# Designs tried in a protein design chat: VHH binders against Twinfilin (twfA). Part 4

Target 1, 335 residues: Twinfilin (twfA), of Dictyostelium discoideum (Social amoeba) (q869t1)
Amino acid sequence: MSHSSGIPASQELISAFGSANTGDVRLIKVVIKNDELVVDQKLNVQSDFETDLELAHSVLQKDSPCYILYKKDDKSIELTGYNWIFMFFVPDNAKVREKMTYAATRGNLKRELGASHFVDEIYSSNMNDFSKKGYQQHKLHQESEAPLTMEEQQRNDEKEQGLFVGGGGSGMHVHGISFPVDSDASTAVSNFINKKFNYIELSVNVDDEKIIFSSSSNIDIEAISSKISSTEPSFHFFRYSHQHEGENLDSIIYIYSCPDGSNGTKSAPVRKRMLFSSSKANVEQLVTSHNVKIDLKLEINSPSEISEESIINELHPPKVEEKKAFSKPSRPGRK

## First folded at step 12 (VHH; from a1 with S103P)

Design a5
Fold by OpenDDE, look of step 13:
Structure a5 (fold): chain B 335 residues (1-335), chain A 122 residues (1-122)
Amino acid sequence: as target 1 above (335 residues)
Amino acid sequence: QVQLVESGGALVQPGGSLRLSCAASGFTFSRYSMRWYRQAPGKEREWVASISSKGSYTYYEDSVKGRFTISRDDARNTVYLQMNSLKPEDTAVYYCARDKWTPGSYEDFDYWGQGTQVTVSS
């Protein structure tokens, strides 16, 4: 029984969406209330679907996340009914808990209503993106390969290159949730960048929803494993000063550790794991924003997964000697 | 260096037609959406039309809808504005602009040309 981890849709919502496919409803605003997805507001068609996008903007609340099911003017070729736009609004000032709940429920909502009905999706923290102008910009940008800033290209390349060598856990990447950074954490990062320390540990205060400082020190590569908790998730930055092929290198290593109960660890609560997972990118940005390149990113579940040898192998993979396939001598031709 | 050079502006009579061109250089033209703006004397610059990088989406200001057509030729690194049924109110300097897409930025464009003068008069 695949534990659908998302908030279920109310029967009212399901019914409302069904009726909207044949009726005059332009949009349905959906919110989470009492652990159910419910209809908050319905608005009827007033004009063409682009003009009516202003209605979507009008139903947004600056402090509260919501979904908007928005009906287009064109009908589906494959399905009975209209094509829809799935809108997901998550304001920056919303509570992290709410953001997470809505993010985790997004897929479930689409699934329950029929994912194929939704031909487009808008996800944003900016209310202006849910307007005629916002939609047009959205469409223009969809085709425009954002000139990946060198940094974004690098990030995409890094994403594509799977540089996060860590275990396959389908981490729900909650896109767009950033936690504020505590002053001590910022100071720690600065100290790291300025080479006051070659190691820093950061964490997330779940109650305050902030990235916080845990520890800083000067350590050797052999000590990294001992710095990683077997019971609590954490972030680590390590500057590895070493020689490779006659050159002195300072390699920056970023480690996300999240115990999951494997290899003698204690699994962190699901909520905590989600918060930390969602903060990975934000924490990385703390260092990269100082124009520092991260040379290695690791995701581990246990301190036992990291060693000097493993790090060196990842930084400097051994040249796979192309085993020259010994050409089997051609058997002398039977006359 | 990114350059946009507008051409095709002229004096035309009401009801006439004109085609503006914008030659782009210094960037990968096919990767960017393009825009046209206009500025009438004593008025603020206003958006006229947009075209997506692949040309799949075109948008127009309401006052020019049905009369103006934006198009692009990627082989020539050129964006066009076909203007039909011109009115005196269309008199303005027309500017070509490169659409700016930056995550978190709300700027509509990052580069624009020197403009070309369109005058509609009897």
Scores: ipSAE 0.719, ipTM 0.906, lowest interface PAE 0.6, mean pLDDT 87
Fold by ESMFold2, look of step 13:
Order: sequence, then C-alpha cells, then structure tokens
Structure a5 (fold): chain B 335 residues (1-335), chain A 122 residues (1-122)
Amino acid sequence: as target 1 above (335 residues)
Amino acid sequence: QVQLVESGGALVQPGGSLRLSCAASGFTFSRYSMRWYRQAPGKEREWVASISSKGSYTYYEDSVKGRFTISRDDARNTVYLQMNSLKPEDTAVYYCARDKWTPGSYEDFDYWGQGTQVTVSS
C-alpha cells in the first residue's frame, strides 16, 4: 500500500474501537486532527442496525470529511466481536487538501484497526447516502456491478489520487467527489455542447478550490497541441469532425494535461498537480451530465504527446494497439 | 428501445387482492433493480417497492409493508407486485420503473411504463 499518508491512528482510537467491538457502541466518528486519526464522537446502540443508520447521518458535518466506523448487529464468525461497515464521507465543498488527505489516509485507518472487521464499505459525498434509505439504495445498486477485491480497490484509489469504493463481495459504489463550478465554466460547457465552439479549456482555481473557465475557440486538430500549456495542468474538450472508413464522425475528445518536467515541460507544484488530478472525473461529468458521450479520454504530460496522428491512432487503433480506458496516448499509428 | 408494460390493474373491493405484472424488453433485465411507483389523482408519484437485480433485497414503503410483495422472474423478464388486503388509499395508477444509478440520489429511474389503474372501492 505505497502512497498512504503518514497519519497514524491515535492510541485512544485503537482502544475505543477494541472496546466498542465487544460493547454497546453503535458508531465511532473518526477525524484527522493534528496529523493523527482521533475519535470525534461515539454513539451507543439505540435500536437495530438499520434503524440506527440515522445516527450516522446525524453526526455528519456538511463541510467536513470524516470516517464512520459503524457496527452491525451480527457477530463475526472469524474474529472476536461484531462485523462493521466502514463509512467515508467526503462532501463536495470540503477543502481539496482535506479531501486528499482523508482519501490517502483511508487505507491506513483500516489496516491499523484490522481490515477484516469491515465487511462492507460506503463512500459518498452526499449526506443522504448515510441513512436508512441511503443504505437501502446502495444495497439495491451494488448487485448491478461486479466488485473488485478490497485490496485491489484500495490500490486503485491510492494510485489514481481520487475516491473509489471497493470491497470484496460487498459490491459498493462510490458517489462522485466534486468541486464547485464557476458559472463561466458551466456556460462554456453548454456552448461546447451546443456546438458554438469545438474547443474549450477548463482549469481549477487553487485558492478558491473550484473549476473555472480558461478559453474557448474553434480550431483545427493540428492546433490542439499549441493550446496546451507546458507549465500548468489543464483540461481540454475538443470536437473532432473527420471521416473514417467512409463514415462522417464527430468524436469528442477529453484531454487532461499534467506537465511533469519531461519533454521540455516544467512541473507544477505537487499540491497543484494533485488538485487537478483529483478533478478529472468531475470535469468529465460536466460534459457527460448533458447526455454527451466522450469518445476518447487522454492523459498527457506534454503537449508533444498529442497530434492528429496520435488522436487517430487512439480513436481508431491499429489491430495490434487498442486502448479502452483513460490512458496516455500510444505512439502515432499506421493504417 | 427500452419498454416497460404494466398490466393487471382492476376494480376491487376493500380487502381484496391483485397481482400486477410489468413486462420488460429492450435491455438486459437481470442487471437492473426495478421499482413500483404509484400516483393517486392530484397527488405526486410515490415510491411503493424496490427489488434488486438478483432479487436478494426488497424494500417497501411503510404503508404497504406486509401487504405488498415485489418479485421478479428473469426468465420472463417480468416484475410482479402482489397486493393483498387492499385499501381505498391504494387507489392509484401503478407504474414500474427501471432503477438508475445517480451519484447522490437514492431515488432515481430512467424508464417507466404507461401504468395500470388500480381502484379499490365498495
């Protein structure tokens, strides 16, 4: 589990969890204070496990991330004590640094308490998901998707610098984590969707922690590389009108650029790069929420990685080279 | 492409029973959670019951719990609502709906049928 924060669980938290595992505690709210995971609040069992889910909702603070260690009513067969649900609330309007710190610390918290205690996991940015009705809805939705193992999901979360809910056999889904969006950025997305422009650039304001508008224009595909900064991270949407095998296509291309100091670029500060990286899915959703399909997603470290050839190769791979997910471009293909 | 067709609505006496059916087509039925909603005249549509894609989880609105049973038959691509001990308050048009995953929402759906009328009166 490389990439975890160095934030340890306090002795008080470890002791409280051990006591709660055999006692009358329903939930423990955990927060990070002074670079340590600490108990913020404990609530006792009031009723059955599903009814008490309203207690989990009651301890959430709209603007602040937290973890909730939530005890079920059944005892573990393999371990002393009860089975638990691990809950991670990360509200959209929390500070981005705080969101990233909690995301990076999640795995360490579970390891220090003993990951085998947690038979289910719920991660969300929405308070409504931490209630009886929210729990029911999550269980209903989880059967529609095959889960990765808990270990595989945790590794993905740590490597991708975002939030994703995992769990073997639990089948959990994570709601998106997003920053506020400036009205000019929303307008620019609408103008792109309505085909007023075939190109837009979006950015993130580090001080305000929101998605902002940078530029829009109508360009040819050869101009994309020159629009991409070699010093600042950025997001780009481009509508590529072209013909392939006799068919007229309008392909929508989403580019995340994060210069890393290679190929003549200059690396932005680590905090800035992490902020932009964690925003990738939220920026994508600005377009996909309008029922628009993105045909190609690219992650690049240099403007030199994109060209008409590289985009064609990614959209229409040669039979040997095929990419299916958000990825870095392959070398330009030959057909 | 996606179609949901409800049937089985009728006029019944209080205390009676009805079984509603919802025939689904145009999608892989076994991968989706399904729901029943109802709408009485002049009221907003309200959730009645939900069933998960494998049928492992069923949930009911409090006013119908113990009286209504949601079930599914994947071989027939059909969702059922068995309604027992019917009351005049159950009078409504009943719709089946396909569940939709939407971040931050616990009640969302993308397709529904035309509905079937259930009337409970003396």
Scores: ipSAE 0.193, ipTM 0.697, lowest interface PAE 4.6, mean pLDDT 78
Fold by OpenDDE, fold request of step 14:
Structure a5 (fold): chain B 335 residues (1-335), chain A 122 residues (1-122)
Amino acid sequence: as target 1 above (335 residues)
Amino acid sequence: QVQLVESGGALVQPGGSLRLSCAASGFTFSRYSMRWYRQAPGKEREWVASISSKGSYTYYEDSVKGRFTISRDDARNTVYLQMNSLKPEDTAVYYCARDKWTPGSYEDFDYWGQGTQVTVSS
């Protein structure tokens, strides 16, 4: 039973969208009120769809997330009506809870209205992205296979890694969710960097929306599994001092653990999982901002997924012996 | 190192045509959207045209719409600007630029060339 953790659409919204497909409506601004998705504002067509994008910009509020259902000028080939752009505005200054609610509801809204109506999506925290210029830039970027900035690669990797977490939580990396860091957590990171401890555990206080300190210690690699909770998500940094091929190495390992109900774990609430997932990058930055390179990033759901062997294999993958292709014996030339 | 080299600028009469070229090197050209800018004497640099990496999308400044055409040849790592019906107001140094691909960045480009002079005069 896919716990559709999203806010349902009101009948009014559904009806409004249906009518808009045959009417003069250019856009529908949608907001969450009283645990329902409702129509906040409707604007009619004034010009071509690119020019009218300024209307989308005009309905945005600087501190409040919203959805904008934006009608294009071209008709759908598959469906009756027009093609639509799904716009999702999430300002950075919005409350984290609000951001999460909107993020979690995004998929539900699309589903309830018919996902096939939407041929494009704009997700941004910047109001300027919801303009003619913003849209053009969006289209240019969509086609650009530019090497994913390390950050983008990381995001994609995180997204892909989130895809590995089979649990339905829409890995929507809510861009821009930065949680303040508690002083104890900062101190722990410093201690880790300064090699006072080779292991630290950080967490997120969901109520206060802060990154907090959990524990620090000096441990061996064999003890890592025992540090992973089966019931609560957490972040782990471990400095693995070892020898490889005659060289002494200090490898920094970053582990995100999130129980999902598999392998004897208890699944954390969806909201909590989302919050932790969204904090992965920020937590990583706590260490990397000190010019420390992370050598291995792991995402696990249970303690059983991590071992000394697994870590070593990831850090030092076995050299696939190039099977010497057996040179086919040269067929003796028939004289 | 990323390099962009513009060419094709010339003196032309009003109503004339000119084709500018920009040769790109030092990066995977086919992965980047490209842009043309121009700077007239005493004026700020202004955007002229953009083309997506795959060429599916082209955009133009309003004053050049219908007269200018941006295109690209990925095999030659070159972006072009065909300029027709040239006007004196089109007189400027024209620059090609690589589109900056940074999510959330409003910076439109990260590299540009030395420019090529286009003069439209009777």
Scores: ipSAE 0.679, ipTM 0.893, lowest interface PAE 0.6, mean pLDDT 87
Fold by ESMFold2, fold request of step 14:
Structure a5 (fold): chain B 335 residues (1-335), chain A 122 residues (1-122)
Amino acid sequence: as target 1 above (335 residues)
Amino acid sequence: QVQLVESGGALVQPGGSLRLSCAASGFTFSRYSMRWYRQAPGKEREWVASISSKGSYTYYEDSVKGRFTISRDDARNTVYLQMNSLKPEDTAVYYCARDKWTPGSYEDFDYWGQGTQVTVSS
């Protein structure tokens, strides 16, 4: 056929899912092999739905993405068979192209199997989220958010190409995407660590899917807001030298800016916003991998949200302080 | 400022019942999941029960399931733990905690109270 289609579900997978509605199957692990969605593993019911969630953990491989089709114990009111949970595991250290392929294929997989079977979804880069305790936390977190309407969820899915489902905790953004780092960005981080500069800006090249260098300089805290684009997402590290309660401090501040149209900004395209958002942890690790502690992390939508006052209030919130024990740690071998 | 104040701990005979309360202030209570933890002498703190922000979901550690009931009253900003059929192994300091969601971690919380002592003996 001339029209491009996504990676299709194998006949084996479609048959296995259909038969699982009437059999003892608890879960089906699905992977992509040779541009086809295939059954990798099936495990049978051992106990009730919640107890068996430990089986989902048992089929994960730490460096490989997969889907898990997980059967609940309650039956659908609209369809013959049971309700299912759609699980999508995307580990941090999987290859970037593989992560993107699985993310782009998720929607087609659900459509081919019948999306109405899936009454819940879990997306995470952490194996621990695919367990009894992880599921409980997922449900607790789901209630803490304002739910999106079905129309809003479908509109967001169309924009995200399956990277975003509203109302779910781990479904709010793509976990585990790791962009490679350009050598100029690595050099800029080293120069920041070595105190050649007190400020660096990093970005993502969307075409190359790479963390890249934008600028570095020595600035005062009042200049930060002028460095932040009102039209493009960006990452910033700043070393804030100041005094608080008689202590000289060099606080490392990490700022992720994502203009959303508020306060005179322009919203960046959705794909760009998601790629930057997905890179936050990777960009942070560029600095923390040098044994440098980040003292403040800020996520903003407008440069106007940054001021010396707002930074001081976040670093040093005003409150009644319990008296602290100040003592020098004993060193081994004190003479 | 966030405050959690536990109360209702007592000395109780085996098989008895207690209800613990945790009064919450300084935050929008209805937006948060709440938990109970306990710590017995010489043991690590362990999770006991959780309740979602709207109360639709409750979860329990296996050893207390069927005996303990967590509930919440948003009008009073209070979370409760009803403990029935108490056993000597339930002896512990009980803490309530405000849940903090972190990807990949289900034991995160950011605030907890000072605790209330429950002793099951005689």
Scores: ipSAE 0.188, ipTM 0.704, lowest interface PAE 5.2, mean pLDDT 78

Design a5
Fold by ESMFold2, fold request of step 14:
Structure a5 (fold): chain B 335 residues (1-335), chain A 122 residues (1-122)
Amino acid sequence: as target 1 above (335 residues)
Amino acid sequence: QVQLVESGGALVQPGGSLRLSCAASGFTFSRYSMRWYRQAPGKEREWVASISSKGSYTYYEDSVKGRFTISRDDARNTVYLQMNSLKPEDTAVYYCARDKWTPGSYEDFDYWGQGTQVTVSS
């Protein structure tokens, strides 16, 4: 099912798109400002459709998501005007809230402008995908993107890593099952609780099916993202020392990361993902059994989902005033 | 175990024609886009042509457009490069490459053949 943010297109944007559909505009860059979709830049046709694709690249900003409405040279057979490409750029290092807002808003943008105008779409975190070469690769890969069934993807992953789903760990279930814990992992948890380290990483040894130690250190919150693998599932505990409303706080944050192939990550084999997922509660209990409260639990698929701002907003949500509820409904699955 | 083997390179006169072949094995050929590159002595490798997995999209470097045609035969796991109106500047080692398949984003390519020599001279 689709998810929508309720952020409307500005009248300026709607008017600009209508004029561009029959005029000499090549692209319109769209951003979200003040809870509204607005025109950020508008560039005219300078050459043929493919050569002008470098204009799309040229308007991207490395750290900021945006949409680009890009006009082709061929006319629509169903509508007055031209066919368009909908481009959605979401850089990995953008803020998590910003990425979520843009992802939730893209369907509404297309719908308000008329989805039938958009005959193609390009979604990527890589600026180079929004160029002449990137477009050619997109077209080549559209035919190569015959969807793998979940079963086919699982078999491919198993062959690459030599693992087979169902070959181990069958019958493990529910809270209360004791996974073997390596002594180094137990020691790392003790050192975290005793504040020798403010960060630990734990993992699961797939062959032995036990919880193992990966690393420990004293780090700043900005370093957490760099500690999280883009290719392997992992567990992290971090003590975030910060100040909020005049109080000094030490908040305990538990992070389970499971790369799923989104946002430039590589999905781990299904057996490994299931083993880590079933270990979440057991790993959590290694810390909570010492009467330590975990202040925030996060499940993520990419290191880019973690930032100081995202952690602060989860620990200390901004107070939402009812008078600021400008017809914005509460929806399941958000904050 | 991916293997790409180019063949068909030869000495040819200017204005002549030549067809290169690239036999593929060790992967499901029909699921991948394929490319040709070339490298003249002392120069960087340059992209020549690309073909999508179903053959619906072909792209060419400007200097070969209209003279070269890329094609594929999925039954024989082979990609071809038909080269017409050959010029001395087309002299190079020609390489077949498999386009990288990655869900969610593209990367250029991941495997090369050993190459086949094309020489255009009087």
Scores: ipSAE 0.066, ipTM 0.625, lowest interface PAE 6.8, mean pLDDT 78
Fold by ESMFold2, look of step 16:
Structure a5 (fold): chain B 335 residues (1-335), chain A 122 residues (1-122)
Amino acid sequence: as target 1 above (335 residues)
Amino acid sequence: QVQLVESGGALVQPGGSLRLSCAASGFTFSRYSMRWYRQAPGKEREWVASISSKGSYTYYEDSVKGRFTISRDDARNTVYLQMNSLKPEDTAVYYCARDKWTPGSYEDFDYWGQGTQVTVSS
């Protein structure tokens, strides 16, 4: 139950999709009205599926989120009928609560209609991404690979938890919702920056949707794992004072913990997980806005993922050395 | 250092064919989508064709569709543009370009070569 969706699909929508899957409909625009997913528009096939993508652009409203169920021309291998593209438009100027509602509802919509129908997905805040050229760019980039940084890993995790990915045709970015920060949390961050404490924990008050202070203390690195809840999402900053290769280092470590039910942990409700995930960047900025560099960012699902050895290996990975001249040198982790 | 070097441009009679090559170095070629652009006298640089990193998807500007074919050879770090049924309006400097690894506008790229001149005479 705790993993159940919110807003149900209307009988009208379910019936319209079933008919469209074997009929002459090219697209169905879906919106949320009166806590229900409903049909807003239907447009018929006019040409091939790529040419008709301009119809998807034509049904967008610049200030309102929507979904578009878009039919391709090829038949499903698994199901009777055609393959579909799931499109999710989330304009930047939409109301925050509405953006959250649409983001949280898209998985349920796909499940109620039958997720196997949807062989591709396009999410964007840019209306021009819902066009023939926008689709082509989407396909070109689906095969691309690149090294993941902690920031990029954080973005990928946010996508998996329902955060927006906008600007596909003009660049990738993740839309988060910035919550206000309680004064006690701001004070705790200042005390951490000023080295009064080497550890702080921050949280989100889900009822008020605010970043709040949980605890602060001076601890040894061995104690971090015991500070991390196995049942509640949480944010942690730790200053690790240590020596490495003759240097004294103060490494700032940012940990986002989100228990997922694995390794003896308990998964929080989806709304709570979304609120914490949306706050990752805002919480990070509380420290970085003081011109402090975060030396290591970790996202974990269990306290057991944190140990002195794991932190040292991330900060100072084993060297892979190369000869000089015409070679790109290998670099160790940050100080 | 990222480097893209185009070659194969020539003077060709209308109806003729050319194959352009673009040798890539200084990056992991197989991870990137590649593009061809062209710039005719007095015109802005325009997109011609694109190929995905694994070659599964190719796309063409409408005016060259059916006449031009983009391909890639990852073993040789090279992208090609086979141009058939050439017309005077295909006269341009042709540029090879590397797409951004992150999604961006179909008008955006991060590295390009010096270009190779294609001239279709009357």
Scores: ipSAE 0.069, ipTM 0.639, lowest interface PAE 6.4, mean pLDDT 78
Fold by OpenDDE, look of step 12:
Structure a5 (fold): chain B 335 residues (1-335), chain A 122 residues (1-122)
Amino acid sequence: as target 1 above (335 residues)
Amino acid sequence: QVQLVESGGALVQPGGSLRLSCAASGFTFSRYSMRWYRQAPGKEREWVASISSKGSYTYYEDSVKGRFTISRDDARNTVYLQMNSLKPEDTAVYYCARDKWTPGSYEDFDYWGQGTQVTVSS
């Protein structure tokens, strides 16, 4: 259940949207003020649907998130009025708190206005995506299943699905939350990459909204569980040097740990969990930006979930013996 | 290896028609959107048309709208550009390009062909 922020749409916004379906309004910029979704700006139709997308671009503020309700030229088949595009702009430089609030409120806004009105959605941190060209690219990309190299696709899938292997938690990945990285954290990452240390722990300072350094060391795989807090969320990078099938491998393991009260842990506050969850991708990028591949990503709630065996099994899954489909014996031909 | 090979370029008279082809290889063609670009002498390369991977969406540069049609044949791994009502200003080397999809990247394409020369002259 996506924790809706509980921020309601103002009556003005609801009314404005309703009126826009019969009027000349092209777009409605919506912002959150005083814990309410309000109309910030309305612009009328000036040209065709695609040309007017430049209007969407023009109302964006570089440092402030917003929603834009954008009216298309085609009428809805199911509903009275026009088809709409839901635009969600979240600039990178926006405050994390704002990003989270807007992300959490997104679903509610759609619901309150009628989700079926929106036939398309654009979510981006880049202002240029809210233009004619941006929209066209968006549409082209929507149909493109895997224009990405397998690696890129995997990365994208990993980004979209936040698929940390192992943790069932539907963490609302707020895309685009980038916390500044503390210098010590950066140094730690560098040290990790340069193999000064085979283990680093990073954290998020919630108050400062920064990724910070916690610890670094050279450890064995057996010691990983002991490095994971049972009370605080944390990020871990571990270089696992091992032999597999006669080959020496250095596997990079990324672990996000978030205690939830299970297995003797203490659950972290919800807000903290959200912040950490939202930072997973950013933290990962700290390492991957140095052209280091992460071989395994794990999301755990308890230190007890990490073992050498579990890691090895994930890194090197046992070859499922393809059950040779027993060739059905050819029925002897009737003479 | 990704390869794009354009063909069909020719000398035509104003008002004439030409069909360009681009044969793609080295990748799953049906998964990629495709683009046409052109570069006139002394000018920068400009976008001409795009077609989505499924062909549901086509886009054109304003100067070619109504005259050019981009299409694709996935069975043949080929993208086409039908050019009608050609004008002298359409004279250029035409390039086929594979659409690049990278989150956050504004790069429109990652591979392109050698190009084919289209000359429109009386």
Scores: ipSAE 0.717, ipTM 0.908, lowest interface PAE 0.6, mean pLDDT 87
Fold by ESMFold2, look of step 14:
Structure a5 (fold): chain B 335 residues (1-335), chain A 122 residues (1-122)
Amino acid sequence: as target 1 above (335 residues)
Amino acid sequence: QVQLVESGGALVQPGGSLRLSCAASGFTFSRYSMRWYRQAPGKEREWVASISSKGSYTYYEDSVKGRFTISRDDARNTVYLQMNSLKPEDTAVYYCARDKWTPGSYEDFDYWGQGTQVTVSS
C-alpha cells in the first residue's frame, strides 16, 4: 500500500501554528504521539532569527526524531505572516521504525500546515546542523549546488519514503563512505575504462563491507533495464554510443538502483539500502579517478525507469522555443 | 596547483580602514565559498567571515560584524575583506581559505594562503 503514514496533525498543532504565524512564537517542536502530530514545545522570539537558532538546538533530544517549525524574521510576500523553515531531525540511533514513521509523515505535516509557508528546509541526523553555525553552513552550501524548491522536495519525499535515514546525516549533501574495493571490481573498472566492456555492475558485500564485482558485458541500451534487479540495490556503469545532431558520442552513464517497493519492486532491508547509499560516491570515484567524466548520473527505484528514450531525454533535453516561453496574450477579456 | 595569495596588510591607526585582497588560482573560483581567518599573537586561529559561491550570503564573527565586509569578484578570481573602524585587537595575520564542506563542522577548509599582516597600534 502507500508509504504514507496517515498520521494527522492534531487540532492543537494546527491552532498553534496559525497563532504563531502572526505572533511572537519563534519555534514549534512537533513530535508523533499516539499516531498524531502534536506540539511538544513552543518557544518565543528572544532575538534575531539566527541567534535564536540556539533555541532550536536546545529542544533536540539526541535519541528521538522530531520536526521543528522555525519562524524567520522576514514576512511572506503572498501570505499573511512570516516565512518559516521546516526542520527535520532524524538521529541515526533512533529506532528504525520510528525513523521511517517520521520520514513518511514529513510531507503530510507540511501539506496540512500549508507548504507555501516553508521557504527552506533543513534535515539532518546531526544536532549541530540545527544551530546558528549549522544554518550558516547550510546557506553557504546551498549555493554550491542547485537547491530543490520546496515543491520539488515534497514530491521527492513521497518517492523516497524509507530512505531518509541514509541521507539525513550531512544536511543537504550525501556523504561518501570509503569501503575496500575487491580486486575483481578494480579489474572490471579497468576493463570498462579501456573499453573492453561497455557495461559493468558492481555491488557491496554486506558482511565483508567491500565493493565487489557482479558482472560485465557488451550490451545495447535496450538491455540495461533487464540487468537491473527488482529486489537488490546495485551500481551500474554503461557507455552509451549514439549520435546526436550529427555528432558521434560516447556518453558514460552511472546508475544507482535501490528498489523501494514501487512499480513491482521489493524494498531491500534498511541496513543494505544504507550500505549501498553510503557507497555511491566511492563507487563513482572508481571511474572518475581515471580522468573519465560521467555524463549522466541516475538514481532509480525500478528498472522500468530506464529506457533509451528516458536516457536520451536526460542527456539531450528537448529545446523549448524561447519566444513561446515569453509570449503574452494582448487581448485579455475581449470577446 | 591551488594557490591563494593575500595582500593589503599594513600598519594603521585605531579607527582606520584597510582592504585585504586574496587572489585565487588553480580552481574554478565561482564554485566555492571563501572565508577569512585571522591569528593574533598568542591566540588560536579564528574565523572572521565567509562568503557563498555566488555572493548571496555573507557571515561574520560577532566582534567584526558591522565593521568588516567580505566581497568577491569572480571576474578577477578575488575575494576581499574591507575592514573599517579597526581596533588594536584586530591585529593579526589574516588568511583567506577555500571552504570545505564537512557535515557537522562550520569552520572547515582545504586550502589557505600564507597570510598578510595587519597591525593596529596606538
Scores: ipSAE 0.273, ipTM 0.748, lowest interface PAE 4.0, mean pLDDT 79

